# Designs tried in a protein design chat: VHH binders against Probable RNA 3'-terminal phosphate cyclase-like protein. Part 35

Target 1, 375 residues: Probable RNA 3'-terminal phosphate cyclase-like protein, of Arabidopsis thaliana (Mouse-ear cress) (q9c578)
Amino acid sequence: MVMMKKMKGSQSFRQRLLLSTLSSTPISIDEIRADETIPGLRPHEVNLLRLLEIVTDDAVVDINETGTRLKYKPGTIVGGKNLVHSCSLSRSIGYYLEPLLLLGLFGKKPLSIRLKGITNDPRDASVDTFRSTTLNIIKRFGVPAEDLELKIEARGVAPNGGGEVLLTVPNIKTLSAVHWVEEGMVKKIRGTTFSTRVTSDFEHSMRFAARGIFNNLLPDVHIFQDHRAGAQAGKSPGYGISLAAETTTGCFISADTTVSCERPDETGELDVEKKERSPAEDTGVEVASWLLQEIEKGGVVDSTHQGLLFLLCALSEQDVSKVRVGTLSPYAVETLRNIKEFLGVKFAIKPDPLTGTVILKCTGSGLINLSRKLS
Below, E stands for the ipSAE of ESMFold2; O stands for the ipSAE of OpenDDE; V2 stands for 0.75 times the mean of E and O plus 0.25 times the DockQ between their complexes.

## First folded at step 11 (VHH)

Design jYY (framework vhh_podentamig1; at its last look DockQ between E and O 0.78; V2 from the best seeds 0.53)
Fold by OpenDDE, look of step 11:
Structure jYY (fold): chain B 375 residues (1-375), chain A 119 residues (1-119)
Amino acid sequence: as target 1 above (375 residues)
Amino acid sequence: EVQLVESGGGLVQPGRSLTLSCAASGFTFSSYAYGWYRQAPGKQRELVAAISGGSTIYADSVKGRFTISRDNAKNSIYLQMNSLRPEDTALYYCARGRKYFVTYYFDSWGQGTQVTVSS
């Protein structure tokens, strides 16, 4: 009888569910925001549980009346074609994509799923970042590129969303361990601007401004425009830009931002302080500067992707993975803790004082997809 | 003051080897990328090799023959040139660039060292 793991609090909720499912470990989480003004699970958290029910068989979700207690028995990851899931608008599709990508890899069947909701939000990695950077990181671990795709069919920003993406994830037997410590040099920058329910002039301004930052650094810079109109533009006005730097060693470093109307906070109070929308030019400069900062931190991934990198390493075959990253983000540190707790995988951490980066080593857990139907 | 000083140039016969050195001073050596450029008479300056951290890039014309390396302890960059050809004759420059970028744009240059390959 696999003993239920008892946990407390709302921290790392998404990762806990993911790791629970991947390790087939039932969990109970108590005291979820029990002391907060609004106690219990948030809409996006509940929605994530629903997503898990869609992609797995025989999952059991038990939430108490107040949402402060969750019992989750993970099901078997199934995957499947032509699945549809409407994401909560409290978080962007990026919130759901990360766990979904990993779960999809270990399903009985390949995964094809349409996600509806917000495509771009400053709190989560954008769908553009997932497409340009996240998928490329995953491919490094032996995932076939031909079957891994994120198509953006419609864009949507806060508060009303209206975006749609189509995710395809192949199911694999195992992830490959990696020796990934060489950052290389940035050889090109690619970007995408988008606008919804606003003029395309915003995109032009962002693109011009961002490009201006890179003109003295490298010649191969291309920022594409993805202006959407009509049904493909979602239900709210907004704009944004995503950038990705590719290095000579195949690393991808990314930065993105989105400007949209303020979401009512969880308390429903519209902090109507009309934060004067920063000029689109400023947005371009900011994201470009952010990208440069991430590049300068070193490592084979940006700060946002450190957690994912560690998860991939931990889930890999029973071999040693070695990776280089910049300064560890708080999310990354928490991820390491969760990995240890659920998978028993420990990382050796060695700072490199010469470069300011950190080398991490682990032996993968050796997760094998035994349910994979050999087509 | 930021300084880059090249050395090791000279006259060599075709097929021979030569090692160029560049000594850097006046800044934190490990915080930058470095490159070797060359300029032949009547030609434009071209990138020969670049190094950032442990990663290197080479011009196609020198790939397999030249090796760029660095010694952080000595604040020095090196260019090992093997199988030299007359076409390699040029003034060779050491340059400092931004870390993690392909060194198309350098902010500091040495005075150069002449390499002449002739029979």
Scores: ipSAE 0.445, ipTM 0.780, lowest interface PAE 1.1, mean pLDDT 92
Fold by ESMFold2, look of step 11:
Structure jYY (fold): chain B 375 residues (1-375), chain A 119 residues (1-119)
Amino acid sequence: as target 1 above (375 residues)
Amino acid sequence: EVQLVESGGGLVQPGRSLTLSCAASGFTFSSYAYGWYRQAPGKQRELVAAISGGSTIYADSVKGRFTISRDNAKNSIYLQMNSLRPEDTALYYCARGRKYFVTYYFDSWGQGTQVTVSS
């Protein structure tokens, strides 16, 4: 009775669900890891479906016995207050934050939700990066600054998590198209180190090493320590560092990393390749170097935020957005394909030989928050 | 091997204009960013303007009067200086720096070209 978009495979699961929900497009996905040792949906993927059931009304989720087939009929995005969701520990809270930030914008009510799990992990952007960088990117598309925030209540790293954040997202009518091509110059670098269940000296080492690289580049560098103890330190030992560069035109470029115990991969098998644990000094050097590499690539966002940028452009009003990025990341390319598939939005892509960057243009799909009443 | 050679300086009257040029050689021009700095006798070297790609920045004292530009085909950087004031008198340096950091970090400098604004 309902026409479903037919799809196969495990790829793009998060974006397929996000775009299905935003576009009210039912989907049917077959052959999800059907030939793998451990077939079917992973715990974090099932958990994302549970989150969608929390923030929407009347979603229908049908998963077969092995998890290799999913039928998803999206519900109406409602949002609400006093929501709590325990995220799966196979991925960090960041895995869930990315789609949730966009879904919350198009809800019937503003969203206030507490997410429990892993706050910092190398596979997903850290909660610090969401607070320092991701939220600022979203604000450029006309989202009210005062109502969009992320508070870190407790930290948790793999494998056992124990972290907690409070996310607040305003509901809006539409996203504004942007003309965002000026990178500016770096004027300040800010960062946060954290440590849980390890000595806070790891933070000092990371900070000192990173500052050693940046002090030769600019004077305005501040990296803060966030050592957590007791219940606020979660359940597993770890440390990490998150950095953001702010430019004269209001761009934010980020890099982060976390060092934690080895965790099972998506198949549930433990990575057993033992490597000598890098000193905290090396971690500080590596993240600082990564930040510099992201800055040198150019563009108004770092490589890890290209997907979000393109989603925001594609969801915006039916007007032209024009943005500059560095070399397209694999995730960004995947995002462009999914945007075309669900929204019919095509990006024109033109290299800029003068700068070695890439300009992307699109006409937004004109998504309107139909759940929000107009006055 | 890295060379930055400034030219175009001279003696001019207040209110007049000058264009400074900086010719770059010995490296891949498009891989870097550039700035103009100036130093008056007995004073510290200060930023005048910087350019990286299409992004520019100017010292407050020169905003609206000076324009930095570049030409990749000529491997050159320019500073258009309008409405010159006696306070602009200085030795002007072209500098090369890391992309997006030219307001603070510079790894190569020219020898400078003198600009003197006086009746």
Scores: ipSAE 0.442, ipTM 0.730, lowest interface PAE 1.7, mean pLDDT 89
ESMFold2 (binder alone), look of step 11: mean pLDDT 87; pTM 0.877

## First folded at step 12 (VHH; framework vhh_podentamig1)

Design k18G (from h57I with A33G; at its last look DockQ between E and O 0.85; V2 from the best seeds 0.00; counts 0 for: pae E 2.04 > 2)
Fold by ESMFold2, look of step 12:
Structure k18G (fold): chain B 375 residues (1-375), chain A 118 residues (1-118)
Amino acid sequence: as target 1 above (375 residues)
Amino acid sequence: EVQLVESGGGLVQPGRSLTLSCAASGFTFSSYGYGWYRQAPGKQRELVAAISGGSTIYADSVKGRFTISRDNAKNSIYLQMNSLRPEDTALYYCARGRKYFVTYFDYWGQGTQVTVSS
C-alpha cells in the first residue's frame, strides 16, 4: 500500500521504527509529546533515526519544525563494515543495540559498526548484559554464534560518555522458531564490575557484597573486575556491576546497575567503622537482590528481555514458537501490540498458575532476508 | 509454622519399588523448590532429586530409577523409587529451598527410613 500507517504519540518509538523497517511499512507519527512543555522528539530518538540512515539505504525521514510529527519511509537494510555512529548521550549505547541487533540480521551484508557513547547506565541494559545475556538469547533462534559479537573497547558513563563498543552481526536468511519452556536450575553466576575515573576499590566492595549473598546459594560464582584508566575510562567517573545467572538448560537471567560519581570517593573509612555501608556495598547488595527477584519470577528470560524474546518469535519462520516467561511487564504487553500491528502475528497466552509463569505461542511471520539474495 | 512430613519408608527387597511422600504446610507451596536427600549411617547427606518450577534433577546413582514429582492440590512432593538396591538404604529427607536453586535449603523434614535388604 502507498498510504502510510498512521500513529500518534511518543510511546514505542524504538519498536515502531524497528518494525517499520523490518516490515517495509512507512509510518506517520503525529502528536509526539505535543502537549508537553518541551514538545517533540528527544535527542536519542532523533539519533536513532540517524543510525537507521547509516545502516539502511534510501530511508526518508521528514520531521516538522517542533518535532511533533514524523514521517518515516524505511529504506533497505544494507549493513556493512567500517561503520561508525556517535550515540546521543541522553541514553546509552544499549538503547540502540537492541534494534540494531535485529536489523543487522536482515541486512544485505554482515554488520560491523563502532558505537560511541555511554556503555553503562541504570536506565538501559549495559553493554555487559548484552554480552552475557542478550546475545545468547538471539543465538537460540539459529543465529551463528561466532559472528555475533560485542567488544567493549572503552567505557563511558553519564554525563559525558566517551565509551566505545564494536558490534558485529551476521546477516541471515531467516530466524528459526523455538520451543523454549524449560527454565532449568541456576548452576552458575557470572558478573563484571567496572570502574572509570574512580578507585577500583568500588569494584571490590560491590563484588564482596554480591558474593556475600550468593555464597550460601551456590558455589560457582565469579565476578570479574574491569577497571579502566586513560582513554579507555571515558570522560566521567562511575562504577557498576552486571550479573547473569546461567541455568542447567542454558537460560540466562540478568540484572545490572550503574552509579555515576561526580567526586570520586574511597569506601575504606566507612567500611572500617562497620556502622555504615558504603554506597558501593549497597549497590552490590541491590543488584544481587534484583537478580534473585528476576530468577524467582521464572521464565526463560528476565523481565527486561521479554520484548526481545517476543520480537524474535514473531520474526521467525512460519512455524510455531512456544516460550515461558514470568509475569508480563507493561513493556512486554506493548511489544505484543506492536508486533500484531506491524507483523500481523498474534500470541496465544496461557497462564501457568502452578509455577506462576506464562506460556506464549505464536506462528512466526516468516520474515525472509531478500537483501541477502543480492549479496 | 513451616512443616515437612515424610512418610512411606520401610523395609523392602532388592528390585522392588517404594513411594515416599512429603506433605508440606504453613507456607505457599508454589513459591519454593523441593528436594529429597538421603543419609546412610556414618555418611553425610546427599542430594537424591530436586524439583523446581518445571525442572527436575537427579543424582547419577538414581537417574532412570527414581522419579520426583509433586501434587499442588495436596501440597505434596513424592519420590517414586524403582529397582531398589541395597545401596539405596538410608534415611530420606524432604527439604524446601529457594526456587530454582539446588544447593540452598532452609527447612528439612525429620526423615523416613528406607532399608533395602534380602
Scores: ipSAE 0.463, ipTM 0.763, lowest interface PAE 2.0, mean pLDDT 89
Fold by OpenDDE, look of step 12:
Structure k18G (fold): chain B 375 residues (1-375), chain A 118 residues (1-118)
Amino acid sequence: as target 1 above (375 residues)
Amino acid sequence: EVQLVESGGGLVQPGRSLTLSCAASGFTFSSYGYGWYRQAPGKQRELVAAISGGSTIYADSVKGRFTISRDNAKNSIYLQMNSLRPEDTALYYCARGRKYFVTYFDYWGQGTQVTVSS
């Protein structure tokens, strides 16, 4: 009888579900926002559970009336073609993409899924960042590039969304351990601006401003425009920019932002502070500056991808992975804790005072996709 | 005031070794990248080697012969030059650059002369 792991609180909800599913460990989570004005699971969290039910067989989800208690028995990861999932608009598609990518790798069948919702939001990594950076990180772990793809068919921003992406993930046998400690030098910067239901002038302004920051730093800078109109522009006005720096050693460092209309917070209260929409030019400068800051932190990934990197290492074959990162983010630290709890994988952490970075080493858990049907 | 001061240049015979040093002051040393440039008479200034974080880059002409290194405790950059050739004769400059960028340098030293001659 596989003993149910008992947990408390709403922290790392997404990651707990992911690790539960990958490790086939049933979980019980109590006291989910029990003391908050609005107790219980959030719409996006409930929606994530629905997504898990779509991509797995025989999952059991039990939520109490108040949403403050969850019992989750993970099913077998199946995958499949032409799946469709409508994401909650309380979080962007990026919220769902991270766990979905990892789950898709270990499915019985390759995964093809259409996700509907918000493509770009400041709370989560944008679909552009996933395409430009996240997928490239995953490829480093021996995932075939040919069958790993994210297509942006429609863009959507808050509050009403209307975006649509098509994700394809190959199912693999194992992830490869990595020795990834060389950051290299930035050799090129690529970016994508988008606009929906606003003039493309916003994109021009952002692009010009961002490029201005990089002009003196390196010559190979290209920022593309992805203006959408009609059905492909979603249901709300907005614009944004995503940037990714590629280094000589194949590292990708990313930054992105989105400007859209205010949406009610999780409590339904309109944050009355009319944050005056910053000029598009300022948005360009801000994101460019953010990218530079991320680059300067060092490491083979940016701060937002540290958690994913550690998960990939922990899920890899029973061999030693060694990676370099910048200052550990709070999310990364929490990820390490969860990895230890669910997978029993411990990381050795060694600061490098010469570079201001951190070296992490672990032995992978040796997760094997035994259910993989030999096509 | 930002300062970069090169030293260690001189006259050497072909096949010999020389170590250049660059002492930095007036800024947080660990926050920047560094490089060595050289300019031979009648030629353009060229990048010889760069170091940023733990990464290094070298010109093809010096690969395997030259080594760039840094000492944060001494706020210094070094260029170990082995197997020197007459074509390595140049004025060598130390430069401060942006971290993890190879082509951007904002401050330069005065240079130190390296002459390789039999």
Scores: ipSAE 0.736, ipTM 0.892, lowest interface PAE 0.5, mean pLDDT 93
ESMFold2 (binder alone), look of step 12: mean pLDDT 84; pTM 0.848

Design k18S (from h57I with A33S; at its last look DockQ between E and O 0.89; V2 from the best seeds 0.70)
Fold by ESMFold2, look of step 12:
Structure k18S (fold): chain B 375 residues (1-375), chain A 118 residues (1-118)
Amino acid sequence: as target 1 above (375 residues)
Amino acid sequence: EVQLVESGGGLVQPGRSLTLSCAASGFTFSSYSYGWYRQAPGKQRELVAAISGGSTIYADSVKGRFTISRDNAKNSIYLQMNSLRPEDTALYYCARGRKYFVTYFDYWGQGTQVTVSS
């Protein structure tokens, strides 16, 4: 008899699959969008299941005819080289990168996979943010720096994508616990603008506006322009900007945004509330302001990386991790709940009234990569 | 009214110690970063030490000799200066800046003179 963790609803789909796979916990999810006009799993969710079948062995996926019920028995994580996956265009490559980065660490072999699709999208973190910030967070937990890499081979935006990245993730035995409470002070800001099938003048406008804000704060600001043409420009027009601040203690705080054609939601409907398109100058001001807001919240990571931080702490060796964060995001709180549900790891949460930040502590679950070849 | 008021300067012999204070008023103290700068005659202002959140930085010339600290309850920052040298002679300024940024500051005190000589 297979004992399955019973769950309901469409929420946390990515994290549920990730934690199910890492903890070898079979799951049964019922009532997936059961009352919606278009019920069941979305194309990007089914596509994620296909990706799991590519990078694992012996996974069992059972979806009912309406997509409202999923039974998932996780396989063993294999990894491997020369893998290629075409991501669904209903979400960006970033949707898939988040779980892959953690899954690849616990594979039998190092992971090298090409992902094709949308590289930059406002709904998901851009591939630039993964390269500039996300990988640095992971490296703090004892992951070899030279073997963890993301290359942007082509850019693509909604609706038609056409982008491509190459992700390399080393396989490891364990993650190290961390004592990471010192934010430091911002010493430099780096960024990347991109443009695909639009004038590169949009990049100049975004850079000029962002520098206008940062020049009042520090001198070491450099925003690189990445105009793509031809095959590397993908299939749709768009532009955007990704920023990262580096602190004196090695923390990275990020913000990014992308402007492309509006696309309908997963059900074919446009967003209920639409906003006026941002011209390039306003886009530059907006992302710079978001970065400053994230910095002012404090903590060793920005709000969008809090979930990853807590997952890494919870998966690490059976020792105490202690981390500082700013205002907990709703996604971070959801992540803490899912961690407790799958791993049994509880975080002690203590406000620090002196700094207005929050300290979190846990004892890691002690995940060990038993599939890793040792000799 | 925003105010930064330095105190504690004076004339001291080489090798001795001095503590500078900076009292802040007219704004929310915990929402900012703070620094001590100094300006010797004929030279530009230079950073001595800065504090923001739980982090500090020091100029290489004072590291190990000077210590910056803060007291949120008293809305004050301090500079403990040990093993003073004649080259530390300068007008010392307290400054306020955006939280987590310590390169450019938006408000400055009037300064307090430190003179190190026999």
Scores: ipSAE 0.576, ipTM 0.788, lowest interface PAE 1.4, mean pLDDT 90
Fold by OpenDDE, look of step 12:
Structure k18S (fold): chain B 375 residues (1-375), chain A 118 residues (1-118)
Amino acid sequence: as target 1 above (375 residues)
Amino acid sequence: EVQLVESGGGLVQPGRSLTLSCAASGFTFSSYSYGWYRQAPGKQRELVAAISGGSTIYADSVKGRFTISRDNAKNSIYLQMNSLRPEDTALYYCARGRKYFVTYFDYWGQGTQVTVSS
């Protein structure tokens, strides 16, 4: 009888569900924001549970009336073709993509799913970042590139969304352990600007400003424009830019930002504080500067992807993975804790004073997709 | 004041080895990348090797023969040159660059002459 793991609080909710599902470990979470003005699960958290029900078989979700208690029995990851899921608008599609990518890898069938919602929001990695950076990181672990794809069919920003993406994830047998400690040097920068229900001039300004930051640093810089109109432009005005640096050793470092008129808060309520929209030029400079800061931190991934990197290592075959990262983010630290709790995988952590980076080593849990149907 | 001072150049016979040194001062040594450039008579300055963090890059012409390294305790960069050839004859420059970039350098030394001749 697989004992239910008992937990408390709202922290790492998404990751707990993910690891619960991957490890087939039932969980109970009590005191979910019980003392807050608005207690209980948030709309995006409830929506994530619905997504899990779509991609798994025989999952059991039990939420109490106040949303302060959850009992979750994970089902078997199935995957499937032509799935559709409408995401909550309280978080961007990026919130859902991270767990979905990992779950899709270990499904009985390959995953094809259409996600609807917000494509770009500053709280989560944008769909552009997933496409340019996240998927490339996953490929490093032996995932076939040919069947791993994220298509952006429509863009949507807060508050009303209207975006749509198509995710395809192959199901694999195992992830490969990695020795990934060589950062390399930046050889090129790629980017994408987007605009919805505003003039494309905003994109031009951002692109020009961002490029100005890089002109003296390297010659191979290309930022593309993705202006959307009509049905592909979603339901709210906005613009943004995503950048990714590629290194000589195949590392990707990313930064992105989005500007929209109104942003829902964590409760799904619209924060009415009319923050004066920063000039598009300033947005370009800001994201470019952010990218440079991330690059200078070192490591084979940016701070946003540290958690994912550790998850991939922990879920890999029973062999040693060794990776280099910059200063550990709080999310990364929490991820390590959750990995230990759910998978029993411990990381050896060794700072490198010469570079200011950190080396992490672990033996993968050896997760095997036994339910994989050979097509 | 930022300073880079090269040393170790000289006249050597083909097939011999030489080690160049570059001493840096006036800034936080570990915060930057470094490179060695060379300029032969009548030719353009070219990148020979660069180091950033633990990563290195080499020109194709010197791969397998040259090794760039750093010593943070000594604020120094080195270029070990093995199996020297006459075509390696040039003025060699040490340069400071932006961390993790290969083409951006903002300070240069005065250079040290390397001559490979029988």
Scores: ipSAE 0.700, ipTM 0.869, lowest interface PAE 0.5, mean pLDDT 93
ESMFold2 (binder alone), look of step 12: mean pLDDT 85; pTM 0.853

